Miniprotein binders against a7ua95r516to809. Designs and how they scored, part 243

Target 1, 294 residues: a7ua95r516to809
Amino acid sequence: ASLSLLSISDLVPDLQFIFFWMSNAIEILYFIQQKSPAYMQTIELMDDKAGSKESLLSATISANEEAMTILEEVIMYTFQQCVYYITKTLYVVLPGLLDCNPFGTEPSSEQCRRAAGVCVCAVCVMPEAVRRVVSVFQTTSDLLQQYQVHSEIQSQMFAYLFFFTNVSLFNQLIDKGPARGWFQRSRVLQIQASVKILLDWAKGAGHNHLAQKFFAKFCSTVTILASPPQQLSQMSWKALCAEHPSLKPVQLHRILTQYQLMAELGPLPIWQPSSEDEAYIYRTVDLLESFENH
Key: E = the ipSAE of ESMFold2; O = the ipSAE of OpenDDE; V2 = 0.75 times the mean of E and O plus 0.25 times the DockQ between their complexes.

## First folded at step 16 (miniprotein)

Design dy1 (at its last look DockQ between E and O 0.35; V2 from the best seeds 0.00; counts 0 for: pae O 3.0 > 1.5)
Fold by OpenDDE base, look of step 16:
Structure dy1 (fold): chain B 294 residues (1-294), chain A 80 residues (1-80)
Amino acid sequence: as target 1 above (294 residues)
Amino acid sequence: SMTYYVVIRTDNPEDLERIAERLRELAREMGLRVEEVYREGDYLYVVITGTPEQVERFRREVEEWLKSQGIDARVVVFEV
């Protein structure tokens, strides 16, 4: 099946299976961890029949450690599989977010029409492209809750998904933005509005801190690009670095260079990198974000 | 003071010039700084600098004026 046709809904059956095992493995692991001390104490309180107690204790410790190790591996594996499938669906829908015009009267997608009434829920009033992205996150949230996955694992999953989303959107914007006109202020405003809807969803879902943390780089980029030329041209390189610490010098330099070209601004000495940063602006390897560094 | 985009969309793009002129006047009357006004298709973009309260008042006045003129237009405000 072409990746372009893969919806999160198509993956739900497979994801349900993986989430089931992940949740069960977590539950069993916690059970062992909580009960192990009590079992050890029980063995310690048994009558010291010559040498059998120590051997039983050692064997029980070893068996518990082995079981916990296996369970941790299962949890890790199932987590990775979930992330893999979900990120594939995100990869398909995320480009649509950058091309989305949230100000357009795009007809409400057919999916909400199947509910007999005009659903005025926040998701139903979203532009289709935004709704598709939110649907991936919402489905993930719903599955995590359905299977009562431990809150820490939920947080880790959303952290990674937000990280992935930020990297994907940032890299696409930096790489393809100039060619696709995404650096035009009108388009940037559309992108900003679309991302705000996503961030508002994340806030409503209880993931505000994670979303702010992991979307910082993309948001900083969009903020710079949305800034009027008259204002941005008054900001020094050092001030921009301080205001947007999530951006590497090479990234900031690239954004400003492309902004300058788009806005038809002459060379701006105020945007020249400091002597300290001058060596770093040429590190093109650091321009795009890596998916591996998380 | 912060910078805001006031975006206006109408199905009658011929009204956008009149809307733009009125928005400039209204902003001036309210003591708002207009940084830019530009049109792209059926969208009017007005970049203003002010306080959140001033901008919210501006939005309300714009909406009221549009209604008074019988102009069906959407007004959206974004913080930069």
Scores: ipSAE 0.095, ipTM 0.598, lowest interface PAE 3.0, mean pLDDT 87
Fold by ESMFold2, look of step 16:
Structure dy1 (fold): chain B 294 residues (1-294), chain A 80 residues (1-80)
Amino acid sequence: as target 1 above (294 residues)
Amino acid sequence: SMTYYVVIRTDNPEDLERIAERLRELAREMGLRVEEVYREGDYLYVVITGTPEQVERFRREVEEWLKSQGIDARVVVFEV
């Protein structure tokens, strides 16, 4: 039976045990990989007085292969379980990024307002919706560090989490954006600010490269939508494709269509697709991304 | 040179057009590029490009002008 969880904090005990086994399996696998050549060399130098040298080599190879196979399966399974629990939590909190207003937070005190007579001392503070997403990423990072998971596996974990975040947000924006009003100019600027806050967290956490790479499609989408009309109307289809290679022709076409509708722009000749792309701008099957294409 | 969102909210939306005109004048005087001015309800969104030093000076000039006009507004300056 499936268990519905409320927050990442509720998952920590289960994640601790999964990370424990993952980290141990990784370290044992690396130990076998480092020591296996040396042990094989020791056997090959062994005196074969009883004719046992070839039997020992065969048994050693078989045991190492079985051990490494089991460990690789444990690592894969534990990684997948971590991903399952963490992304289930992310799926619940991610849509809030599309609805929050990072400029609507009022961090100024009533004292500041009274003293100044005009309240101009305001800052963009992390909204609750962004904080919920950051909490998932930060808790994951803290657990990976606590259990000393190898840095390459930590990178692979965050690569997948950013990939998942990208697909989830992109699909919701494209699929539900017209009905939810997410393409309105104010909303696009708000979403851009929320994404910037999240990306700043990723940079400060040492994951900037991964976020830039694996969050690219959603970031490109929001960057295009947030572009001022005077700037975007001067960019050709070819230039937009070059600046945003993560977007498929059908996706870019849809984004530009929504932009034209909200900016009340007529068709722009400069946004005509290239001849090679014209065949693909109406392929609805390619519009949304798959969570399985990581 | 960086892009900033200058977001202004007031309970007196009739002031927003006057605020927008003044922000354009101040940006021109300081050599800042105004990329967009968008108004919706009680909010004014101004997208500017400039150096952090220019934008900080711009913020202070906007604050001084709002005080001189008695305009009650909340101003957020956000680097994109």
Scores: ipSAE 0.745, ipTM 0.928, lowest interface PAE 0.9, mean pLDDT 85
ESMFold2 (binder alone), look of step 16: mean pLDDT 86; pTM 0.838

Design dy10 (at its last look DockQ between E and O 0.65; V2 from the best seeds 0.00; counts 0 for: pae E 2.7 > 1.5)
Fold by OpenDDE base, look of step 16:
Order: structure tokens, then C-alpha cells, then sequence
Structure dy10 (fold): chain B 294 residues (1-294), chain A 80 residues (1-80)
């Protein structure tokens, strides 16, 4: 099946199954962890019939450890599967975010028409491209809540999904941006507005800290690119590094170089990397973000 | 002071030049610094520097002026 046809809605049945088992495994694991001390105490309080108590205790400990290990493996596996399916869906919809014009009269998406009334919810007012991305996250949130998945696992999942989204958007912007015209200020502003809608959703969903943390690199890139030439040309390399600590020197250098070309600016000595950073700006291997570093 | 983009879009792109001129005047009258004014298609971009309060006042005055002129336009403000 072409990845282009994969919607989050198509994955819901499979995701439901995985979330069900993940949630159950977490619940059982937690139960064992909480009850194990009580069971051990109960065994310890039993009359010391000739050597049977120690053997029973040892066997119980061993059985609990084995069960916990298996449950942890199930949790890890199910988590990985969820992430895999959700990220595949994100991969399909994320490029649309970069091409989105949130200021245009995009026709209201047909999907919210199922409710007989003009839904004025934040999602219904969103541009279609943004809505598609938000729908993936919202569906994930809804499933996690539906199956009462432990809050820590929810946080880990959103952390990874935001990480993935940031890496994907950042890499696309850096790699394809110049060719696609995404470095043009008008287009950058559209991207900034679209991402702001996504971040506002994340804030409303209770994930503000995670979103701010994991989108920092993409947001920094967009902020630099959105800056007027008159303003940005007054900022030194050191000042930009300090203001955008999420960007590696090679990344900042690339952004500024492409900005300079787009804005038809002459060489700006003020943007010259420091002697300390000069060796790092040529590390092209560090230019794009890796999906494996999480 | 922060930098803001004031973006105006209209179904009548012929009005954008008149809008741009008025926005420059209004910004000057309000003591706002205009960094740039440019048009791309049906969108007018006005880059200004000011306080949040100044920019909000500017937005309101722009909307009121547009209404007084019978211009159907949308005004959106972004912080850079």
C-alpha cells in the first residue's frame, strides 16, 4: 500500500489492539511490583516448616522476576509498535505542513462536517494540512486516555513523536527548503504560523514542556529565517549561538548562508563563526538530525 | 520592543497598495517603526517593531480603518 494513502484512521484498529496489550501489561507489572512485598512478608510469617519456607520464598521471587521481565518486554515491544505506526503516519502528513498557507481561505475540511453544526473547535478552524498533523497527535492522545496508559508512558510517547516531528520538519526544511522556496520570508511566516497552531494544540493537550523542548531546533530555525534582514544582520554569530543553543554550529552556519543567498546580502563578517566553532561548521555529517539519537 | 509581522489579505488585491500606504502613515502616526512593507500576491506584509500594546493598538486601528473604507480584509499579527 502506498504510504501516501495511510491515514491515522486506518491504523486505529491495529493501534487499539496494541494499546490494549500495552496498558494491560503495565497494569499487571504494577500489580506485581506492589503486591510482591506483601507476598514475601506473608511467606516470611509462615511457620518455618523444615526448609519449605526458604524454598517457597526463592521460588516466588524467581517467578516474580521472570514475570516482570516478560511484562517489560511486552511493554517495550508494544510501545515500539505504536511509535512505528504513528510515525509512519506522521511521515506522510508532515510535508504538507511546510507547504501550508494558514492565512489563505482554505476550504474547511469535510471531516468536521459530520457534526451537523459549524464546529468552531480549534481543530475545525485549522488549515487542512495542520489538521492532519494534529489529528495524528489527537488520535494518539485519545487512544492513550481510552486505554488508561500510565502517564509516564504517555509522556515518553509524546516525547518521541515530537522528537520525530522536529527531526522530520527540520531535515526537510534544511535539505529542501532552498529549492522549495521555504526560506522566503513569506513562506517562513506561513510555516511559523502553522507550527504555532500545532504548539498551541500541544499546550492545550498538556504537553507544553515537551513540545517546547523537542521543537526547539525547528522553532529556532524558523525564527531565524523569519527575522528581517535589517535585524538579523545586526546579530553576531556569538549572539545567534547564544539565542539558539539548540542549533549546532554547522546548522546555524547553513541557515545563515542560505538566508544570505535568499536575501541577496553581501558577506557579513559579523556572522563569521568564532575560531572555536570554525572546525565544527564543516561537519556536514552533523547538519541533518538523526532519528536514532533518541 | 519586539518585531511583529502584520499580514493583510483581501479578495481585492487592487486595494493592497492603498492599504500599504495607509498602514505606513498609521504606523508613523503611532510612533511605530516600520522595518519593511512588501506585497506577495494577495498578501501584504508589514514588519514593525514595538511593544505588544502598541502593536495591538495598531492592529485595532488598521481593522477600524479597513472597515471604514468598506474593505473586506483579514489582519493577522505574528511575533517573530
Amino acid sequence: as target 1 above (294 residues)
Amino acid sequence: SMTYYVVITTDNPEDLERIAERLRELAREMGLRVEEVYREGDYLYVVITGTPEQVERFRREVEEWLKSQGIDARVVVFEV
Scores: ipSAE 0.380, ipTM 0.777, lowest interface PAE 1.5, mean pLDDT 88
Fold by ESMFold2, look of step 16:
Structure dy10 (fold): chain B 294 residues (1-294), chain A 80 residues (1-80)
Amino acid sequence: as target 1 above (294 residues)
Amino acid sequence: SMTYYVVITTDNPEDLERIAERLRELAREMGLRVEEVYREGDYLYVVITGTPEQVERFRREVEEWLKSQGIDARVVVFEV
């Protein structure tokens, strides 16, 4: 659990231990939930000659409730520990997605070049920065499957990991983008392509719905920035808000400001905020997203 | 209709002007709207608007033309 850990592979032994206990707690909880109705029905069929039937039923209900409460707390704690360790590795590797070039990688397939006579695609090699992020997601998925963690817990795990990824990427783009040149048109396209690789991984892993839901803010941001000036300049503030409901007014305003600078556009009347949004475009407290979960 | 970026790179940047001219002609022939053509470094960006079916046909014809010219280029078609 040291702060110097940089790789998911270094954390696997600790994660295996935590997943083992989490999966055991889930299995016991499931067993209690499935067997309690049958056991209570058995009690209902008993004779109630000395009041033992009512006492046994009451004690069984109380014991089950206490056990389920304890198990739920164990599951929550172990889940939070897994998320803590995994997100620490994500925090280290995610910034590289904003600096990599998925278009500039040479194809590794010599037979692709020879068979086609010319290689006209950028599909053959995944950038190392993207591979590092995919490795964290894939390792997590493999561990969840290895320990047969209940599918609902697996979904909650990836929901949080995608949420964390979205917040981290969005905040870094907004905060560091001007200094790092990340709002340049070619860089935005490279970022969008890198995110597409992550979305493709999520789809293949059975998490497409979660990825689309929790990446919405970052994806909306990149979609706006990648839009051609001829098309974006014809979209009103109201239309942009409707197309991108995941973006707060202050966030949309900041994104359009950066777009204007890179496209060398002056202020556009069509992008002026609606009267109801004017109060919100300067709320700098709302600009960056919180890593806290509700 | 949807917007697509056609991103082209090559080891021979002199070919990019020939490629840009051909892509403009091909898009016109297919009724695709060319929104923008620009270069950044060794990359050519051609922005077109059309149906997915038109753009897929465009992609295949670009690949065929590049092969016929012996141009060693990488082509990525990317929907926005």
Scores: ipSAE 0.397, ipTM 0.784, lowest interface PAE 2.7, mean pLDDT 82
ESMFold2 (binder alone), look of step 16: mean pLDDT 86; pTM 0.831

Design dy11 (at its last look DockQ between E and O 0.40; V2 from the best seeds 0.00; counts 0 for: pae O 2.5 > 1.5)
Fold by OpenDDE base, look of step 16:
Structure dy11 (fold): chain B 294 residues (1-294), chain A 80 residues (1-80)
Amino acid sequence: as target 1 above (294 residues)
Amino acid sequence: SMTYYVIIRTDNPEDLERIAERLRELAREMGLRVEQVYREGDYLYVVITGTPEQVERFRREVEEWLKSQGIDARVVVYEV
């Protein structure tokens, strides 16, 4: 299937299967971990017929260790598969957030499938581009809850999905933003509003800390770009570094350079990097975020 | 009080200066603080500080004025 046609809804059957096995493997693993000590104690309390007790204990330990190892592999594999499918879907829908036109008549979002009529739920009032992204996250959340996946695994999954989303949006904005006009204030403000909706969703889903942590770079970028020229032109390089610690010097420099071009500002000495950062602003390898760092 | 962008787009960029002047006057009349007014291409940006209610009233008055002038322009408001 062409990536362009891939919706999260199309992946639900496959994801359900994977989540089922992941959840079961986790439950079995926890069962073994919790029951093994009690079982070993029971063996230890058995009448010591010469040598049989030690052999049974050793065999039980070995069998439990092997089972736990296999289960951990299943959990890891199923987790990776879930992330793979979900991130593919995100990759398709995420660019839509950046292409939003605040002055466009976006068609009213698809009616909430749950309501007979105009739904006024938070998802239905969202711009279509935002709704598509939120739908991926909501579907993921719903599946995790449906299969009662352990909270730690849920947190790890959302951490990765937020990381992926941030990297994807950040890299696209930095790389393609100038050419596509995403650095225009009207577009930036729309993007900012869209990200706020996503963050509000994450907060409502109980993932506020993770969202704040992993969206920091993209949020910082959007905040800078949304800033009025007169306000931002009064901020020194050092002040901007301090306010946006998630941005590398090369990233901040790129953002400010593009901002300057967009706003038709002359060279601003106040935005010149410090002598300490001057060597780092030329590290173009650090400009874009890597997906491998997580 | 919060800071807001009031953004105006028109297909007639020659009107943007007149619009900007009127928006400054209207903001003053309404007791709103105008932080910045600037043009970027076909867009006029007005940065104002006020309450949500004041800004919504300002938006409505701007739209009504634009209609009264026969200016086809779209007004969008964003919180900063």
Scores: ipSAE 0.197, ipTM 0.669, lowest interface PAE 2.5, mean pLDDT 87
Fold by ESMFold2, look of step 16:
Structure dy11 (fold): chain B 294 residues (1-294), chain A 80 residues (1-80)
Amino acid sequence: as target 1 above (294 residues)
Amino acid sequence: SMTYYVIIRTDNPEDLERIAERLRELAREMGLRVEQVYREGDYLYVVITGTPEQVERFRREVEEWLKSQGIDARVVVYEV
């Protein structure tokens, strides 16, 4: 029937099953690919007493190709099933990143600091919302390693998870940000700090290059929004495009429009698009990202 | 040179103006550039640009000053 699986821990038994079969299929495929030439060579050296050598070679080639095709389909299907389950969980937990406060109000040692005076810290407690997202990534990493999934497949999995995370966070920020107050600088600083925690996890897990690549659009967005007005207003449109190549003109224009509104910098546009980009800043079809472009 | 947000909240909002005045003075004395000072609700934001070493010294001076004034404040120093 219908199961609401909102936690990665609830999915672990199903994921273990899927990773087991995916890993086995990969190992069998690798065996066939590596041993097929040697087996063909063995057949070629056979004595052709009854003319069966040519028939055996043809049957072996066909069987190997059929087996590899089936195994590739199993690998693709199991990969897609893993992605389906993991991203379903990730989709539920990601919106909380935009509403949490990684600076905290009461750090773990605040009781002693409150009694003695000030509390000065950058990040004291990982918010529950951030912990839930990290838990999805960490559980996925642990399962991939437990079942010794080939490192290239592990990289492909995290490339997609980071891509999904970027698209989900970016689209929600752009779409719901005005109504939710997410463009206020206090909230942007909190969001940026939360994303830095995810980037730190990715770096420690050996996926820094994937995270840098696939979070680029969301990171650029929050970097712009976190910039003080005196610094940002001194940057031209061309300079901003050069520093943030992951942002499409319509996306950059939307971000700067919300920034100017939030910072109360008046109605006159501060940033003038280049003549090349002016045709594209109103292409609303390009504003939100697609989950299908990887 | 890096940009930092010094984010301050206290249970006594009356102190925020005095804190803002002191932080401007201290930043000026230390050669830090003050980009902006503003309030959002009960929070004071002091945005400064300087080296990490200058900002760490600034943070220590702010902590000492708040303690000397008996101001019970939560201060976050966040590098952008």
Scores: ipSAE 0.638, ipTM 0.883, lowest interface PAE 1.3, mean pLDDT 84
ESMFold2 (binder alone), look of step 16: mean pLDDT 86; pTM 0.843

Design dy2 (at its last look DockQ between E and O 0.53; V2 from the best seeds 0.00; counts 0 for: pae O 2.2 > 1.5)
Fold by OpenDDE base, look of step 16:
Parts: sequence; structure tokens; C-alpha cells
Structure dy2 (fold): chain B 294 residues (1-294), chain A 80 residues (1-80)
Amino acid sequence: as target 1 above (294 residues)
Amino acid sequence: SMTYYVIIRTDNPEDLERIAERLRELAREMGLRVEEVYREGDYLYVVITGTPEQVERFRREVEEWLKSQGIDARVVVFEV
């Protein structure tokens, strides 16, 4: 199936299976961890037929350790598979977010129209492109809750998905933005509004801290690009570095250079990198974010 | 003081110039700094600097004025 046709809904059956096993493995692991000390104590309290007790204890410890190791591997594997499938769906829908005009009167999606009433839920009033992205996250949240996945694993999954989303959006904006006109202020404002809707969803879902942390780089980029030329041209390189610490010097320099070209400002001495940063602005390898760094 | 975008969309783009002029006047009356006013298609963008309270008051006054003029327009405010 072409990646373009892959919806999160199409993956739900497979994801359900994986989440089921992940949740069960976690539950069993915690059970073993909680019960193992009690079992050991019961063995220790058994009548000291000296040689058999020590061997039984050793065998029980070894068996528990092996079982726990296997369960951890299952959890890790199932987690990775979930992330893999979900990120594939995100990869398909995320470009639409950058092209979305949230200020347009585009009619709410057909799915909300099928509900006999104008659904005024926050999702139904979202632009289609934003709703598609939110749907991936919401479906993930719903599945995690349905299978009662441990909160720590839920947090790790959302951390990774937000990381992936930020990297994807950031890289697309930096790489394709100039050519697609995404650096135009009107388009940047549209992007900013679309991302705000996503962040508001994340806040409502209880993931505000994670969203703020992992979207920081993309948000910083959009904030700079949305800034009026008159204001941004008064900010020094050092001030911009301090205000946007999530951006590497090479990234900030690229953003400012493209902004300068778009706004026809000419060279601005105050945006010149410090002597300390001058060596780093030429590290083009650090320009785009890596998906492997998480 | 923060910078805000006040975005106005109308189905009657001929009204956007009149709207822009009124918004400049209103901003001045309210002591708001107008950084930029520009039109792109059916959208008017007004960049202003002020406090959240001033900008919220500005938004309300704009909406009330639009209603009084019988102009069907959507007003959206974003912080930069």
C-alpha cells in the first residue's frame, strides 16, 4: 500500500494486538517484581533441609531473572513496533500540517458531518490537516488507555512521538520552507496557529510538559519567522541565542539568513555570529535534526 | 508588552481597506503601537504591540465595530 493511503485507522487492528501483548508483559513483569521477594522469604522460612533450600532459592532467583529479562525484551520490542507504525502514519500526515490554512472556512471533515449534529468538539472544529495529526495522537492515547498501559510507558511513547514530530516538521521547514513559501509571514502564522492547536490538544491530554519540551525547536523556529522584521532586526545574535536555546548556532544562522532573504533586509551586522559561534555555523551536518538521537 | 497579530478575514475584500483604516485609528485611540498593517488576499494582518489586556480590549472593539458596520468578518488574535 502506498504510504499516502496509510491511515491510523487502518493500523488499529495491528496496534491493538501489539498493545495487548505489551500491556500483558508489563503486568506480568510487575507481578514478578512484587511477588519475588515474598516467594524468597517463604523459601527462607521453610525447614532447613540445608542443601535443598539453597538450591531451590538459587533456582527460583535464576528463573525469575530469566523471566524478567524475557519480559523486558518483549516490552521493548512491542514498544518499538508501536512507535514504528505510529510514526509511519505521522510521516504521511505531518506535511499537510505545514500547508494547512487554519484561518480558512474549509468545511469540517466529512467524518464530523456524518454525525447528525454540528459537533462543536475541539477536534471537529479543527482544520482537516490538523485533525489528521491529532487523530494519530488521540488514537494512540485511546489505545494506551484501553489496554491500561503503565503511565511511564505512555509518557515515553508520547515523548518519542513528539520528538519525531518536531524533527520531521523542523527538517521539512528548514529544507523545503524557502521553496514552498513557508517562510512568508502569512504562511508562518498559519503554521503557528496549526501547531498551537496541536499543543492545546497535548495540554488537554495531560502531556503539556512533554509537548513544550520536544516541540521547543520547531516552536522557536516558527516564533522567529513570525516576528516582524522591525523587531527581529533589533535583536542581536546573542539575544536570539539566549531566547532560543533549543536552536544550534548553525540552525539559527540558517533561519536568520533565510528570513533576511525573504524580508529583503540585506546583511545585518547585529545578526553576525559571535567569534565563539562562528566555527559552528558552518557545521552543516548539524543543520537538520537526526531521528537517531533519541 | 507583547507583539500580536490581529488577523481579519472577510468575504468582501473591498471592505479590507476601510477596516484597515479603522483599525489604525482605533489602535491609536487605545494607545496601541501598530507595527504593520498589510493585506494578503482576503486577509488583513495588523501587527500590534501591547499588553494582553489592551489587545483583548482592542479585539472586542474591533468585533463590535465590524458588527455595527454590518461587516461579516472573522477576527483572530495570535501572540508572537
Scores: ipSAE 0.225, ipTM 0.676, lowest interface PAE 2.2, mean pLDDT 87
Fold by ESMFold2, look of step 16:
Structure dy2 (fold): chain B 294 residues (1-294), chain A 80 residues (1-80)
Amino acid sequence: as target 1 above (294 residues)
Amino acid sequence: SMTYYVIIRTDNPEDLERIAERLRELAREMGLRVEEVYREGDYLYVVITGTPEQVERFRREVEEWLKSQGIDARVVVFEV
């Protein structure tokens, strides 16, 4: 089967089934946790005609423990299956973010032209590539809400989806960026605009804190690359590390190297790594992020 | 104060040099710092530093000036 061509809409029936069972398992687990003390108390209050009160209490404890273990396994398995299918979809659509133009390809839009004969647009156009990513996030949010999944689990789901998105975009930019021209100044602004559309979605969906936390590395990268040379050249290595703590020394060094190439700058003395960081700027093993760092 | 990219594309790219000269003067008159002005293809980039209020007034003045010149242009104001 051609799983690499899946859209999120093709997966909705399977995701509905998985979310249904995950949500049910969570509700039953919560019920056992909340009602077990009260039931144990009612057993203690019943008359002990034949000494059966202790046997009933023991059997109830054993049944609750077995049920809770099974339910926790169901929740873990269904969560992993949701994440697997959703991230397979994200993997397919995320690369397009690095190639799209949210500023539009024509000099002016037809709608803006008709309005005044002069188009002054204050907002970026949402490209199809960005819409596809937003659709994955929005569909996930809709399903979590539809099945009334506990808010803690919803947060964990989006934490992982944002983490996955960050790692995927960062690794592709670093690895493929030189060959794909993604470090060109105009392209970096387009990428930053696309990411801001995603961040705006996350903010409106109530996930702003998670997005700020888990997109930090990619956002820092693009923010540095989008900075005008007159401003960035005034920032020392130490200042850049302090402003962008999510970046490892090897990562910051690589980003500044690409910036120098695109801005046609020679090496700048203030970008010399600190003595502490100099030992780490060539650790290629630390350059790309692991999808297992969750 | 914050940094903004004012990104301009017209149907008639020959106008971009005239636009660049005018925007540089307009920003000076309004007290905005012009960090950079450059062109890539059919796009003009004017990088300015100012308050959101100053940049919004700049955007409005640019719109009025373009209208007065009959220039059909797309203008995006993008905060870095």
Scores: ipSAE 0.602, ipTM 0.867, lowest interface PAE 1.4, mean pLDDT 83
ESMFold2 (binder alone), look of step 16: mean pLDDT 85; pTM 0.836

Design dy3 (at its last look DockQ between E and O 0.57; V2 from the best seeds 0.51)
Fold by ESMFold2, look of step 16:
Formats: C-alpha cells, sequence, structure tokens
Structure dy3 (fold): chain B 294 residues (1-294), chain A 80 residues (1-80)
C-alpha cells in the first residue's frame, strides 16, 4: 500500500535513469536516420573491383534497420516506464483537486492590516492539493529538459499526462460527485479555480496547446456546471452539444441532470436530447472514460 | 462579453449585504450586466457579464471601495 503511494520525489532516481537511456536512444536513432544516406552515397562512390560494394551496401542496410528497430523498442519501453511511474503518482494526488479550496479561508492578512489599516487580497491561494499536482508536472518537465529529450517526445509525454489527468478528474467527478457534493456551484467554482492553476502552469511551460486539447472534456463539464442558471436554461441541447463537442450524449445528459438537481430546476424541455442522441443518453458503458484511448 | 464570478469573503460576514448592494450599483454605473448575486456560507458571489477591461476596472473600484470602508476582504475574479 505504501509503495503504491509514491511521491514524485521518491521516483526521481528511477526516472533519471530511464530518461537518460531514452534520450540516448533518441539521439542515436536520429544520427542513424540523418547520416545513413550520406554513408550509402560514400559506398556508391567506391571502386568495385570484385562486387564487394553491393555486399557492403546490403550489410549496411541490414545493420541500420536492426539498430533502428532496437532503438525504437528502447524508446517505446522507456517512454512507457516513465508514463507508468508518473501516472501512478498522478493517480494518488489528483483526487485532492476536487476537494480543495483555492479561494482560501482567510479574508485578510494581519500583517497587511496593521501596515495599511485594511487588507484586500485579490489572489487565489495555491492549495497543497494543487501544489502536489503541479509538482508532478514540473518535476517531469525539469527531467525532460535536464536530459534534453527531443521536443516531440516531450510533447507526447505531456499529451499523455494531460490525457490521464483529464480522464481521472472527469471520471471521479462523474462517479463520486453526487456523494461528495461536488456539483454544488460553490464547489464547482473552487474546482474551476484549481484547474485554472494547472492550465496556467501548462501555458507557462509551453504546453498550452496540449492542455487546451486534452483537458477539453473536464473543462467543458466544469464550464457547464459553473454557468449561471439564467444563461444555461436558455441553451438548447443542440447548442450545448455544439459548444461542447468533447462530451458524449450520455455525459452531457448526466451533467445536465446533476445541474437540475443542485439548481432545483424542474425539467427543461429545451434540454431534451435530439432524436439522434436520444438512444445514446442511456449508454452507461459510455459514461466514464477509458484510460486506454486518446 | 464574458461571464465572470466575483467571489468575496470578509472578516465580518454581516458586511456582505452592504457589499452586495454597492457592487450592484457599481456594475450598473459601469455598464456591466449583473446576472446574479448570492451568498453561500461566508462567501458573496456576484455574477456579471462584460468585457475584460470593464471587469478589471470593476475589480479595482470594488477594492478601492472596500478599503475606503475599512473592510478586510479577499476578492477573486473568475472568468467562466
Amino acid sequence: as target 1 above (294 residues)
Amino acid sequence: SMTYYVVIRTDNPEDLERIAERLRELAREMGLRVEEVYREGDYLYVVITGTPEQVERFRREVEEWLKSQGIDARVVVLEV
């Protein structure tokens, strides 16, 4: 149990080893890909007195293909190991985002009040739960940069981490939200503020496009839940589907049902699913997202 | 125009009603549409629709007014 509750700091030595070899494999693969044509042309310019030129070309091609295959396997394996360990720590820390309060519990600072006679604070605090998630992302970013991992592989890593984060948060909100009171508007606003801290981190780290793409489902969910009743009640089912294409019909239907319950709204005809979607709002197998697909 | 939540907590929750009335007045003066004003616990929520520039000025005016009234507060503005 204790071993399954790893912090990212506990994993750094293992991750350093894995990133070291992943980066080396990527660099060697790139070298082979870039230098192989030039070497083949050098062989073609050689004098061929006994036909050995053709045999050398064949052997060189075979060796390069074998080396590239091995290197691609090393890269895939090391990438999968990094993702495995990092997502284990994310799995442990992500639920706390749904229970924390980034608005804080203190309206003023005693020191500020004594200095100025009154203290008006305009900044959200960073809850410990949010700090823990940011720490996982930041440590991952630092390691990728430290080992100079190719930028495309860095992007793939964060694409998966953001995908995993989105699935984890969405599934927990949908599955546990009613029991935990997470659909109350005040709680939804706290969740939205916490997620904004993560999005701001992603933007500052150069991953804004990935975060916008892979958090879409969770962000759409929170945006709908945070919408004032006066605005949301004016949006038809079709309009909501168009504004939130990341949500499946069963998911949108569940979100609107929870909204109705917490806002104490009666049935709204405008939220009736379209005829095309009506068969799909009861597909409970589609309600939660799978960690196995993007 | 965008929708914003202005979330306010003070040292003295009894001030929240006075704050709510002032924020309604200020929003009207600045051309911001007030969608909703409500309390939950010790937090006041003011939901407004306006431009980012209008809302930033609104936030500044709210902070200045709170200081002028001697009200210690936390004022958070969230775009939805």
Scores: ipSAE 0.609, ipTM 0.874, lowest interface PAE 1.4, mean pLDDT 84
Fold by OpenDDE base, look of step 16:
Structure dy3 (fold): chain B 294 residues (1-294), chain A 80 residues (1-80)
Amino acid sequence: as target 1 above (294 residues)
Amino acid sequence: SMTYYVVIRTDNPEDLERIAERLRELAREMGLRVEEVYREGDYLYVVITGTPEQVERFRREVEEWLKSQGIDARVVVLEV
């Protein structure tokens, strides 16, 4: 109940605070790392007054190591908090992406109409459900840039958010797809189009490689489901495994089984798993993706 | 060659049959393989196999034809 009211905009003040401290901690850590060798060298060049030099050097090293350790903990903690808040907002908006019809009547972009008239920006042309998801990512990007967060941390943040999004969408599609009709080709095409908009945004934001990597499993699933029965029925299990290496055998088997039921194809011998994979298709524990494996 | 969905939506579903017929003819003229043509509600789906260049040309020709007929329809091309 309470999560349904949580928008990314509502979290911006808290996120700003966390990003501020994260950025500062990174800058201080980097400063210590860069200056520490120079300080040590300066101490080493000091006149050796009666063993005081070694003690000062040791104390300085110890203090720097302790400070760096604390800063790393702060960075890790703030990163985790950011991820936690952002993923909560994603959790709320992601289901709407699967139900989105991007081919429908242009959603009256009520939000963009308020500010500048008919905005023809890519975000304003997006279906509302897609726009909500993109808004979470865009807000995250804007905050990371605003606080000049180190590029590596930005990459890690987006990697995790894309991972989370892929896991969430994949699990929902596999678990609820048959019951929701998301395995129907028309619905699959709508999903594919909606995700393409998101991927195009990620490409425009400079995260194309990460998006392609972390959405691979969901994209593979959608590609299989979108394939015409006449084409997919000509593909062997081995060929499908080779074309979709991101899918585990149990996942591929489930997708094909549900596809077969939906398309009324009957049993297809060419989709039978190899003898090597036969043991793996029964590992139902591996069917859904885990959020912990990142 | 790749597989593409050409999705056409119109507010006048009575035009979809005429559109489907024309698209089949046009695809044949262009040497495109039509895998499937089916209607769901106010949507027409044309599944074709071709090169990106052929499909882009097909899209343009379809849009031009629709305009020439005074048919208000959206054309979307999706790669599988």
Scores: ipSAE 0.376, ipTM 0.770, lowest interface PAE 1.4, mean pLDDT 88
ESMFold2 (binder alone), look of step 16: mean pLDDT 86; pTM 0.838

